# Ledger of designs, part 16: VHH binders against E3 ubiquitin-protein ligase UPL5 (UPL5)

Target 1, 342 residues: E3 ubiquitin-protein ligase UPL5 (UPL5), of Arabidopsis thaliana (Mouse-ear cress) (q9su29r532to873)
Amino acid sequence: SPEALHGGLFMEFKNEEATGPGVLREWFYLVCQEIFNPKNTLFLRSADDFRRFSPNPASKVDPLHPDFFEFTGRVIALALMHKVQVGVLFDRVFFLQLAGLKISLEDIKDTDRIMYNSCKQILEMDPEFFDSNAGLGLTFVLETEELGKRDTIELCPDGKLKAVNSKNRKQYVDLLIERRFATPILEQVKQFSRGFTDMLSHSVPPRSFFKRLYLEDLDGMLRGGENPISIDDWKAHTEYNGFKETDRQIDWFWKILKKMTEEEQRSILFFWTSNKFVPVEGFRGLSSKLYIYRLYEANDRLPLSHTCFYRLCIPRYPTITLMEQRLRLIAQDHVSSSFGKW

## First folded at step 4 (VHH)

Design t30 (from t2 with G100R P106G G108D; framework vhh_etentamig_d1)
Fold by ESMFold2-Fast, scan of step 4:
Structure t30 (fold): chain B 342 residues (1-342), chain A 123 residues (1-123)
Amino acid sequence: as target 1 above (342 residues)
Amino acid sequence: EVQLLESGGGLVQPGGSLRLSCAASGFTFSDYAMSWVRQAPGKGPEWVSGISGSGGSTYYADSVKGRFTISRDNSKNTLYLQMNSLRAEDTAVYYCAKERLRYFSGTDYFDYRGQGTLVTVSS
């Protein structure tokens, strides 16, 4: 149970005071590996940074999820109090909710670019044009799919009947962002905060603690160091479509990657996945295998990627020299950040 | 004004491939997210795939994930849908859509839809 795990951790903490500092860090690491294991459905790994976690809205299917989030809050408070770097980071939205801060449009820019662009267009559209087109037919509702079922959520009372217009579109966007990102994890945040407070003085509420920090400050407290990328681990978690693992081009690909600097390897990973860092447990911690897909056009083409499902697309390059030139081009910061990614 | 023109549809056997194109005009293409929407005979519209203005983010309906690839060429104002491993249930008119809002895999929030291109998967 959560109390049994907490009790065990507390006993190891007391024992550690007698024997040395390493044992305490190992126990926090093991406990956090279990808590942040995606198979437990408590947390989801952030799409834009594989080191970051946010509560899983679907965790509510487990009746014990409130106890697990409370326990997690206790563990994190203990780690912070003892200056233990547990090696996991929090998603920006989760951090803002812990701080009791409103999630703004700019806060979701990197999390959901399509929604960001849509909301920005709604806010920036000419008022007369917007109103003459009946607010684009929009009403104060959000449609969601949860556990395979599609539901309509009203953003306000009688939201299905309330049209969006030039005078209320700011309120509409604010409510939409709140219901999309904040509300689905509200109970999880509440339980985490309860556990966090239980480990600290009742006079130091979690909102007060987190509100005094920037996300980067919390990152420094929770993060372990950056580890070099294991190319062998990367290869072991990569599948192929249109290539055989034994193809010369696949052998060349991994040889080129091994010769690259850490900065270049992180740029390739970013191009491929939209993330520069691997989970602390390595590539096994990703939600899916990585894929190298063959492009059947232009044998000298630059690589392309479909980052949301970890797909790197390359043609059957005729020489290792050409492949290396193409991979090094996408490894450049300015190219990898905006070019050929989907 | 805003115009979207789809092409590339046709008759294909199960397991085959097709590449759809959409030529866009009348707006700054790179500033807008784009989607592909399909409508099978006698059924309502189904959202298939979406892509951000920069091309940096892509999204797919579960029914097509791993088989279809959405892409765009902002220098040519063109949206693409590469369709592989086609199935009989993929038979539909495919529409290119300028996205006004995407909060789910729905179609009700698009401000423009093209004339469509028919894809028939049969043998």
Scores: ipSAE 0.000, ipTM 0.102, lowest interface PAE 22.9, mean pLDDT 77

Design t31 (from t3 with K98R G100L L101R R102Y Y103F F104D P106G T107S G108Y; framework vhh_brivekimig_d4)
Fold by ESMFold2-Fast, scan of step 4:
Structure t31 (fold): chain B 342 residues (1-342), chain A 123 residues (1-123)
Amino acid sequence: as target 1 above (342 residues)
Amino acid sequence: EVQLVESGGGVVQPGGSLRLSCAASGFTFSDYAMSWVRQAPGKGPEWVSSISGSGGSTLYADSVKGRFTISRDNSKNTLYLQMNSLRPEDTALYYCARELRYFDSGSYYFDYSSQGTLVTVSS
């Protein structure tokens, strides 16, 4: 059942927290993929950036939703403390609410582009034209329609009787944005913040933490940088076991990796570490150095990895052509996500 | 009036490739996420892939990941689906869909033409 599934994840997390065992990067990634799965109704993806999520107002139909949001806050706080990439990003609107900041029109551009364009047009329309058309018939209400059912929410007392005009349209837009994006998820934000604060310490309130950051800073913490991977930086943070840095196979490895596409390089990184993105500070930001271990097995074997320890295991390939073939094979998404990784 | 016109379907051998196109009109194309949805004979609709309004984000169903590529050209109001390594189980009517979100409920639904374009992968 859904209750049993979420209860099980919560129990495993509490055990990890209580004992302080080693943090498994793949565990955080998989747990967050499940939490942020739209099928679970807890979060919705942003309309113009599918990597970004905000709480689902409809989550309230599930009586366990407060526990799930508190759990999510704990998981995110723990991931941030241990510099673990969770593979999901927050919508700007959700980020601002966690920071306790007001949501402006520019902040919803990527969250709801249709509403952004509509509100921008309302604000930029010539004042005389707007007023001569009775504010396009707008009043201080939020009108919704789902499956032919129409509902109205007053944005202020007697809002249905208050016409929008060129003098009050900014207030109208501000209230509309607040009612649309902030008010419907206040409880979810509150529960997330409760879990986050509990993990991070009561001395560092969530609003204080998030207010110190730009969204891009948080993105870097949660998913890593979107910049091209520096192969020289990658090599500088890699050590060897069973190979010398001067071995021809090691020279071949870095040469092959450097000529791979950005997508292939990220697939190799994911196979090796369970991280698709490098921290914004570079490879120094990873929790450990990377290691290339020699396999003393068949010299044509596919690479293996132990992602918990950032170990990539390869045999002493006899030719650069064979090594390239094997590396390109594990660089395919379906192979890099599961095969030879533990 | 929203219009979505699919094309590019046909009969192909297993392992073959096809590229589907969808010409959109009646709305500001770049403001909407677009999706491909398919319906195999005797089965319900299955979501295949989605692309954000700007084209900066894509999602794929597990069954097609690594084989299909979704893309869009906002200057031409056209959505594409490049299908490689086709399998008999990919046989279906393929529909282009505009993704809509209900304001308060957070629910998504697909606004699409019933016409579709037929893809048949034969042995």
Scores: ipSAE 0.011, ipTM 0.502, lowest interface PAE 9.1, mean pLDDT 79

Design t32 (from t4 with K98R E99G G100E S105D P106S T107G G108T; framework vhh_ozoralizumab_d1)
Fold by ESMFold2-Fast, scan of step 4:
Structure t32 (fold): chain B 342 residues (1-342), chain A 123 residues (1-123)
Amino acid sequence: as target 1 above (342 residues)
Amino acid sequence: EVQLVESGGGLVQPGGSLRLSCAASGFTFSDYAMYWVRQAPGKGLEWVSEINSGGSSTKYPDSVKGRFTISRDNAKNTLYLQMNSLRPEDTAVYYCARGELRYFDSGTYFDYRGQGTLVTVSS
C-alpha cells in the first residue's frame, strides 16, 4: 500500500544514516526518483521543461497524499541542508506558492500561453472599447471541463452576476490566475511547506527561505549552476593519491579535460561525483574535495569511480592518446544512460 | 499601526531622474515583499516594480524596464525606487505597497498602501 511504501522508504533512510554518510547521496537519488516519477500521481512535469515539476491536483484522489507531500518537503529540506543535488527543478508557479507570493500574469506565460494571451488582451484593451462591449460578456467565474462536464466556479460572492469591466478587470485576472493555478494545489503546497519548515526550524531564515530566492537560485541549489565549468577551479579542489601533482599523467588529465566539450566535462563530473553541475559558489560548494587515485592494475584499464567519496581511479596510462580514449569512453557511456534523467 | 510613508516626488524635466523612498514602520519590514504602483491622472493603478523580502528578486513591466530600479534596505526599513530617463507619461502619484505574508490568503496583491508621492514630468 502507499502507507507501507512510505514507511519502508523512511526506515531505509534511517538505516543508511545509522550506518554511515557514504550511502546518503544514493538514498536521496532513489527517493527523489520515486517521488518525482511522472508515472506516480504526486507530481506533474512542466510541458515547457521536462526537468521542472509541480504538484498534481489529481493527487487528492489518494487520501494519503498529504503525508507524501509532507515527506517530500522533509526530503528536499534535508537535501538542501546536506548540499545534495537531487536533479529536480520546481515549476515557477510552485516556487512562487512556496515563497507565499502572488502568481502574476507574466509567471504563467510559459505554463499556459493561451490563458496568458487572453488575460493580456483583457488587461491591455482600450477601457472605452472594453466597456462598450460589456467586458466581452465576461463575469467573475472560471469555466472548467472535467470528463466532458462543464462546471463554473465563482471567483467571488455572486461572481456569476458580476460583470467584468475596465475598473475591475485587474482583480478578475488576479482571481482567475489564483483559482486556476494556486487553489487546486493548496493542500499539497501546505503539506510540503510544513515538512520543509519542520526540517529547517533551527536554520535562519527558516520561515522566509523561498521568499529570499530567485527561482534561478533554487535551481542552482537543486541541480547546480548552468555556468561553464572552470577546469582551474576543479583542479584547485582536487587532491591525489598514488600520483604527484607534477606527474605527466596528471598534466595530461587536465589538458584532456580542458579540450573536452562542456557536455563531456559534465559527463566526467557526473561519473566522478554523481553531480552534473557545479554549485553556484564553485567547487568549494561540493560536500567533499575531489580525489584522483592511482590504480595499480592494467595500464589500459577504464577509469573507475567511488562517487560517495568523490574518488576517480585511473591507472598510470603510458600515453596521452590512450588516456583521452578512455576518458571519452566513460563520458559517452554516461551521456546515453537513463541514470539521473528526470 | 502599519505605516508606509513615501517621499522624493517632485517636478522634473523629461530625461531627468528622481529617487523615491518609502519609510516603513509598525511591522517586520524584512518579512514582506514590497511593491511600487502608480496612478496617472484619469487612469487606474499600474504596477511599476516589485521586490521580494530579502531583496534578491526584482520584477518590472516593459514600460519601465531598464529605466527604473527597485531596492530595499532592511536594516533601515526603507524601500527605494530609482527612476531614470523619465518621460511625460511617467507623470503619476507613486505608492509604496506591502505584499502578503502567507500563501493561504486571497485578495489583492498588497495589504497596505502609503499616501503616495506626486511625480510630474513636464517641461
Scores: ipSAE 0.000, ipTM 0.099, lowest interface PAE 21.7, mean pLDDT 77

Design t33 (from t5 with K97R S104D P105S; framework vhh_7b18_3)
Fold by ESMFold2-Fast, scan of step 4:
Formats: sequence, C-alpha cells, structure tokens
Structure t33 (fold): chain B 342 residues (1-342), chain A 122 residues (1-122)
Amino acid sequence: as target 1 above (342 residues)
Amino acid sequence: QVQLVETGGGLVQPGGSLRLSCAASGFTFSDYAMGWARQVPGKGLEWVSYISSGGSTEYQDSVKGRFTISRDNAKSTVYLQMNSLKPEDTAVYYCAREGLRYFDSTGYFDYWGQGTQVTVSS
C-alpha cells in the first residue's frame, strides 16, 4: 500500500538522521537521484536544461505511479522542511501546475523551444497572410507520440475538421498548450501535491506554497547556487575527429574556453549541445561524449554544430586570435540560437 | 452537456448516517477528479472531500474519520458516506468536477451540481 511504502522509507530516513546532517543530506540526494532517474519512467529531463524535471506522461503504464508521485511529494516536502538541497530542479511547467497557475506561451519557452517558436509565429503572422495560406494547413488537433504510438487528439469537438485561421488561432494555441503540457500529467501533479500537503500540514495547501514562490526561489531551496563549469571535466569527455588532442588548435580551444566568462562558457555549451547546464554528476551525465570535428572549409569559417550528436565543427584556424574571435561570436545568445545548429 | 445530479440529502438526527450520490453525464467520468463542497447557512462554500481519477482521497479535517468519498466509474457516480453526523454538518452539499486548466486540490472545480440539502437536527 502507499502507506506501507512510505513507512518503510521513513524508517530508513529516521535511521540516517541519527548519524548526523551529512548522512541525511546524502540520503535525500540518493533517493531523489533514483526518483528523478529518466530510466525510472516517473520523470523526464527538460530538453533545454538537464537539471530540470517534469512528470512523464507515460508513467501511467505503471498502476503504482500515483503512489510513487505521492511519495515523491512527501520526500520533497521533508527536504524543504529540513533545508536539504536534493540536487534536482523542477521544470517551469511542472512548477506552474503545482502552483495552480495557467501555463502561458511564455512559460514553455525553455521547456519546449520548438513549440514556443512555432506558436509565436502562428500568433504574430500577419492576419491576411495567415488566412491566404489557409492557416498553414493547421486544424484543431494535437499530434502525439506516446510509447511509440502516434495519436491525433482533437482539441475541440470536430477539431480535425476545424481549420485554424486568424480569428481562432489564439484559442488554438491556448488549447494546444493545455493539452500538450497540463492534461497529460494532471494525475501525477495531483498525487505529488497530496503527498506534499500531507507532510507540510492542512493549513498550507500546495497551491499556496508554490504560488508564493518564484521558480528561482524554489531552485535555491532544492539545489542552491549553480556550480561553475569544469573545463577539465568538459575536456575529459571530449573526443576529436580530424584533430589530434596534441594539436596546437586543440590546446588553444581549451585555453580560450578557460578564460571565457561563465556566461560565455554556457553559450558555447548551448551552441554545441543545445543545453546550457551540465548535470550534477558532471559531463559523464550527458547522453553522449562530445566531439570536435575538423572542417576542411576556409580556415576563417565560423564554427558549426550538430547538437543531436554533440559535435562542434571548426576549421584548423591559423592563429589563436582568430579562433578566439570566432568562438566569442558563437558565444553570443543570438548566434548560439541560430540555424547553424542541427 | 456536462451534468451533475446529487441525491440522498434529507433530515437526520445527530449521530446518524447519510449517503449522498452524484450521477455524472456528458464527459468521460473516469478521466476526472471529483469532489464535494458544502454551503453552511450564512457562510461561503467550503471544500469537504476530493477523489482523484486514480482513486486517491482527501478530506477536510472536520470530517476526516467520519466521511468517506468513493466512486463507481461503471455507473459514472461519486458518493459521500457521512457517519456520526453533527448539527454543524447542516448545509447544502454540492458535487463538483475538477477543472483541467489549473491544478488545485483545494477547490478549483469547473462544473457543479444543483446541490442537495442535509439537515442534522433532533
């Protein structure tokens, strides 16, 4: 039963507390690392920020998933009460649902940048141009792929037959965001909140607790401050194609990165991998090794990246000054978000 | 059209029991959380109990141990079993469906029934 599961883990928690604060912190960290492990089907990592998690809609294939989410809520409440940093962060969308707030288009910017950009274009396109192009062929449906199965979900009655036009596109976007992000994890959010409330007390509803916080406040409570990127760890998890590790250009690359500001280093990481932040376990926590590939194009070419393969492609620059100039250009936010990444 | 119809209200003596039923129609009942709220004469609405789509339950402190919420998905019906009734339980009881746009276990509901009167007096 859920009470039996929670009782067993609370006995373990009590035993760990008897040995002091360091062991208590380790216990919460290990339990949360297991709960938020993507292999466990309970939570998914955010695509744009590997530190952040949201409930996995597919968790419902396990009949016990409500019990696991209730337990997770209890664990997080206990960690917050004891001021223990658990080493995981919540995705903004999950945070907003816990706070009982509507998910707006701006709220999904970091959760799903592809959908954000598409919806923003739909809403900002000139009305007559949009209608002249038959609403880009869109209808009131959401295409989903869950557990390998492709489904078409109607956002409204007869949505498959209802064309999106300049007069209904805001409603389309609102319904699309609700169905994509809120509805699929509604039960998980509710069970988490139940466990969370049960630990805090009946006088502090989950909505009231989360609604009074900014996401950054909760981040500080759950993980503390961000750690600087270890360039040595980054280098240790990088391999080369078309360069030797001993090449002067490779030595220059790591020296330039080490001298960059933290903001510039995060922009380079984002350009290379589409992720701004490294998992708490370091670069070994990424889904693949990183690669520096040689471009055989002009020696003054800007770097390119293939983010799905963690490849950074650079020519054999003739001077460290030129390499630094080119790397600093791609470290700018508007360049690091360009179509030079695919 | 979403409809929620409450039945089972009435007059009962202190210490007695009563079972409320709420018949739902117009939506896929098993996909929604359901709840009960009550309006005491001269006061606002207060939440009483909640049951998730998965069957997890929550209760207001004043009714915990005395009231039990349950559901029958085959009949699209939610129930509230009320035991050890007290005069302060006298209220109009409303069945409600949880809204899908906001999570709020403390009282966001998008559809309500007409209500059923429960009177606890000697």
Scores: ipSAE 0.000, ipTM 0.101, lowest interface PAE 20.2, mean pLDDT 77

Design t34 (framework vhh_8pnl_2)
Fold by ESMFold2-Fast, scan of step 4:
Structure t34 (fold): chain B 342 residues (1-342), chain A 121 residues (1-121)
Amino acid sequence: as target 1 above (342 residues)
Amino acid sequence: QGQLVESGGGLVQPGGSLRLSCADAGFTFSDYAMAWYRQAPGKERELVARISSGGSTNYADFVKGRFTISRDNAKSTLYLQMNSLKPEDTAMYYCAAEGLRYFTPSEYDYWGQGTRVTVSA
């Protein structure tokens, strides 16, 4: 329920020095799991890209929805400030509204393909044909259907009486897109922006922050980049407990990772950190160093991980062959998703 | 006016068949829902059959099982296959295009000039 976001489910971080980065990452995981939970109806998945979320216009039925969108803005701002990857992506339309930018026809292509095609047809139709056919009978109105009831919204004063023609069809399409996609979630965007600003300096308003980014930049901040993983960068940001960097086993470890496929490397990263993607700026963008801890029992044991603390635990394997077998086993999808993590 | 052009009407005997065609005169045919209407002398215009842009069909009860509506988007042409014709089918037949899916006002359909169908000995 959205009310659960303000309940006793979430920890209070009153002493940040006493709570390590792992506790902070656990909190973001739980909070985002609840915010983007289908049961809460706060967000909808984009129709043609289920990885992406946009505010649900129907969320306004709940009188507490402004508080929950404000809280969501605070959470996302905190995640960005603490360099925590929350694993959610925003729809382009939502991103543009956060940036205070106009939504263009090309921006709705993956949000509403049918409207995209209809608007494109209107704009591309021969001007002489369009005008000779009275703009297809179109006027400056948006027709809506909710629960079987038809309603008509005027896009401009006296829009019902204003015919669309070859000279004004661009304006018609622009107004139509604004009323269909921007206006229904205006309150949710406003409340999210308020929460986001409350967590940032007043010198960096939400529109200024998002306006400086491409959607792909925000994707990288929220989930991580899709560029191939640099093993040298990974090694440079890894520290050791119970091993020396010069140990034979550590040399073997990095050699094995370099020989793995990109898919295997991402599976190892996921086993280690619960993330398959590295920040756009590389491993320096992580909120903490990664650690390889020595296990002092069972020298042939499978690796273990404590993902919240970026700890990979391995024994002092006697041969490179055994280490490779163990690492490749945890790199398998069905093993890396659950085995040895805590 | 007549950006839609009907053809195929004529005189047939009861029990005969006719195929009506409606050709597009320069709009994107595949985006439109298309329909056949008819009007007998002294009566109001009535829907005979409709086909959506996606190919779903609806028929008036008085023609179900006898008439078939179809479209060929490559040829920008709408068809009405009329079988087992009766004297009561005598009417002027009109082709109509509803506007684009999101933006079609109910008050404004594109109409053809009509084609006459007479069912008599």
Scores: ipSAE 0.000, ipTM 0.101, lowest interface PAE 21.2, mean pLDDT 78

Design t37 (from t2 with E99D G100V Y103F F104L S105E P106S; framework vhh_etentamig_d1)
Fold by ESMFold2-Fast, scan of step 4:
Formats: C-alpha cells, structure tokens, sequence
Structure t37 (fold): chain B 342 residues (1-342), chain A 123 residues (1-123)
C-alpha cells in the first residue's frame, strides 16, 4: 500500500532531478507551501511566530496522516541534502521532539504563555504555603477535549487520587508538559523521522542530526536569513477606509515604509498586527486584509492601531515630513510595544 | 466536501475491454494529479496509473503498460481508465484517488479516494 503510493513520488522526484536545479527548487517550494498551508490539517501555525509550524494533533483522525508525515520528512531531508531553502520553520517543541530531547518549562514559554506562567507559579510558590493550601487542589491529571468529549487523562497510575504537593510538584509539571505537548504528536514525529531517516540514510538518524543543531541553525538551513518584507506585497493586501488608494497621503505612506530599515518595517508591522513576521506564503497568509483607517481629528497625532482587526488609524497628515516623523516614532521598539494599540 | 464517484466496472471475459469513469467534485479538478489504485481480493492496494493535472504527463505500472490508458476531461471534472486486453489478474476493486498536494505531477500520496468499482475478469 505504501509501496503503491511511493511509486508515484519516486517518479515525480526523478522527473525533477532530470529537469535541472531551478525546477527542483521550485518543486520543493510549492510542495512545502501546500504541506504547511494552514487550510490543510497536517500542521498548525504558531500563534507567536507565523513562520513556524508544528504537527496538528487532530491530523491523527485521518488514516493517511502517517503517509503525509513520512512524505514531509522525506521532503525536508531532501531539501537539506540539496541545500534548498524551503521557507518553512519548525516550532521549538517540534524541533526538540525530532532531536529526542525532553521538553522543559522554558521551552514552552513562547508556545503557551498561560501554561508557562501557571507552571512557573506552581514551582516558585513557598513550600509551606503550597502545602497548607493542599497544593491548590491539584491532582496528577490533564483534562482534554477530543471529538466534543471531555476526558480526564491520568499523568501517572491513580493520578486522579494523587495530590500535588511541594515534594512532587516538579514531577507534576514535567508530566503535564510531556502529556500536553509531546504525547499528542508522538505518532506524527515518529512518521516524519522515518521518512527523514529513509532519505538521509540509516547512518544519520534524525535524533543525531537535530541534536547537533540549535533551532537557529535549522532556521538558517530551512529558510536562510530572515527575508526582507515585501512592501509591494504588503500594499497589495491593504485596503483603505476614509482614504482613496490614489490619495497623496497613501502614496507617502508606502514611500516612507519602503525607505525604512528592515527593523523599522518589522516594528511598524508589530504595531499594526502584534506580529513582527510575515507568514511564509506572504501577506496572503494573514487571517485578514490589513486596513488603513482615517482619523477625522488632530492632523498631527500619532497613529493608532486595532491589532485584532489589522487596522492602522492615521489622520490625513498635511506633509510627508510630518507623516514620516510620526511613523518613525511608532517604529521605536519601546513605543510600538506599549502605546496606541489594542 | 471532496467527492469521487467511480463507475464502469463489471464482469468481462479475458481479452475484453472496460472503461472506468470517476466523477470528481468539491475541489478544482485541473489543479490536482489523479490516480487509479486497485485492490485485488486478499491483497494490498496496487497503484495502477497516474495523470498530471493538465493531462500532459501519464504514468503506468509495469503490469498494465500497453494495455491501459489513463485520461481526463477537465471541462467535465472526470477521470477515465480505458482497460484493454483484460486478464484474470486484473480482477480488483478500482479506486479513483486525488493527490494530496495541489501539484500538476503526481506525488504518489492521496488524501481522498472514492468508494471503488468492482472489475471481475472471468470466463
């Protein structure tokens, strides 16, 4: 069965090899764009970094998911062997699982901030206070929602009856993290690793390969350096309210943005959307169009943003110099992180 | 919702011919490579033939080369398999399969297959 499916892949790979390096690079790019497309159920895009992906636990309901993850492993191994940058990045948790490394509390900081803060508080609480409050009523269980059913998973034998206390809270946190982040994608990781190893050969298993790297090293291999933001692509995915696309202020806006440094452009993007990075497929990958709204008040005020709606609100500035001054103020990291956005 | 509906199977004598059809809906048919996969009684699935989204490239298993012809009509969202010189060993349920990736040439991985149509070659 897998042999019948792999016959087609082998034929396709041979054709691309025969056609030349440019066609091979285009094939990898297109294949990866489709595999990592959020509309497909195979991978989930990281909330904190639109460039990063991790396996979708829900993918396991599809009987073909093992073949898809094995295929993905093959594609990534081949891209790495041919030094092709495919434009996708892995979530830290997925990377650690591929390396066969234990996921620590610090590793989930950017993946799940709420769980990180809760676990950190559990571990840092005064032991006498923790124990006098019966471990905050916690037991060795994780609640899950699968197929609309709420199930309780025991983290250890008789976990429902085992109270968390100052002596076992580290074990509780370790088991909770493993069950929440590692276990749900174990099969996907296994199948990816199988495909990866098969292409890279048996002499270089995935754990050995990934263990030799920092995440940043893998990032460089898969995507290269951070790509400059395409202002033309940004503009193509922006609509206007209270301005016409032909207005002089709109022309000024895009000219100023194009003149800015990459760091300044990323700060503007962060102010506007609460994310510094564009999805691997470009601005079309965002959940919504971006909007520039006109403010009908003071013509010299700083821009405002509604990040949940990708709205940047600016007045009809009278000069390009004033607009540039105001945009550069919000491009300062300290300003863009804390002022004028919701 | 992706739907693939096979038809054209039946009982045929050795040396005979059949044409299988697969009606596709719920996706942009011309953007995907399509395949025919068969499963004989008591055996695993065997890939039979594949065709690129444009129809410009066709691929065949060695067991059917020269006897079977795969084709598609993108204006009708329909895939075909013309089966000539049928042999007893061609007896199987034939499935229409959609390639997993939006790619013009087959990747060999499928995210959807139809219900199948039975072909029996017997005297």
Amino acid sequence: as target 1 above (342 residues)
Amino acid sequence: EVQLLESGGGLVQPGGSLRLSCAASGFTFSDYAMSWVRQAPGKGPEWVSGISGSGGSTYYADSVKGRFTISRDNSKNTLYLQMNSLRAEDTAVYYCAKDVLRFLESTGYFDYRGQGTLVTVSS
Scores: ipSAE 0.000, ipTM 0.159, lowest interface PAE 17.1, mean pLDDT 78

Design t38 (from t3 with S105Q P106G G108T; framework vhh_brivekimig_d4)
Fold by ESMFold2-Fast, scan of step 4:
Structure t38 (fold): chain B 342 residues (1-342), chain A 123 residues (1-123)
Amino acid sequence: as target 1 above (342 residues)
Amino acid sequence: EVQLVESGGGVVQPGGSLRLSCAASGFTFSDYAMSWVRQAPGKGPEWVSSISGSGGSTLYADSVKGRFTISRDNSKNTLYLQMNSLRPEDTALYYCAKEGLRYFQGTTYFDYSSQGTLVTVSS
């Protein structure tokens, strides 16, 4: 648990004597494996990149969460000081808040691609068209879900009565991003920064440290590198509806996927799940099993996906050649990011 | 859940006409702009046309402007695309799409399946 982790690892850390780099690396591995375990309430995996983490807003229900985030800040600072690559990456939004920078629309592109696409559509839509459609029925509110309960947060006073239009849509998007991504984790960021600073005492403040880096620089300091996707592991965590595992189309599917480049495989994974990267523990770390559903119409059509349910929907393609053409088409970035995913 | 069912596709000679229909259910149709998107064999998706919720405003891709007409019947929850002066390059699977962000403020509009309707313009 997070409480057991804090107590036990603090004791271990206190007694740590670096006899060699291997001893310190093992300690960081064990600590980070537990802190960033998605079964704990401290951090959430990024939707697009399961190697990346941001603080869990729901962590605030645990009265010990400030201590846990402070401890995490200390651990990360110590890892950076000793040049230990722990394989844990920060979500871009979390990184920017640590740097004390404003979160822009482009910054949430990989964190929440669905929201990014929606907000971009709001901002780029023709003003006359937008206004003639009553601002798509939008008001200055954000819908949230905490512990399974849906709630509506007003972005401004009387926000539920304030319609979004072409004149105020930029303000709407700015407030929406701030309330969705920055405000819910403000306390966690503060406690992490406190712990980070404690380990870097007599050094620059954490905001100054993070401000001097691009996210990609921090990535290089923290990660051990990208692991290739195991197709066998992917297959082992996939179930079928409307197909039998022994069907020739299912055999073709896995053969085609095995032949694809790593980039194409990641695009297929993204189309299917909205995630480009597999958790460190493999496909068992995903929130659900994956499913291949049969479409009974249009045997030459493109695949479709329901990413919230990890469903890939395909017809019973008559040839392996046609299936490969269709799968390669959805593996293209522009297709996989917008079309056929809902 | 949102359901969109396209129909009206078929085989037509160059210079011919087709009318596509999209039957919508699971949401308040008149509250949302609707769009037609197409995907030609071996190509990426291409936006074709959009219409506002009231039907008072329409937008067209340059490639179809003057040839295609988008319309809607809010009493029947149906979107239409009248395609005139069809060309071989109009050959594609045509999809109906709901434009809007209700899925962002709720879950009902996120999960939908669209089959598309195939339009083939033979040379």
Scores: ipSAE 0.000, ipTM 0.204, lowest interface PAE 13.8, mean pLDDT 76

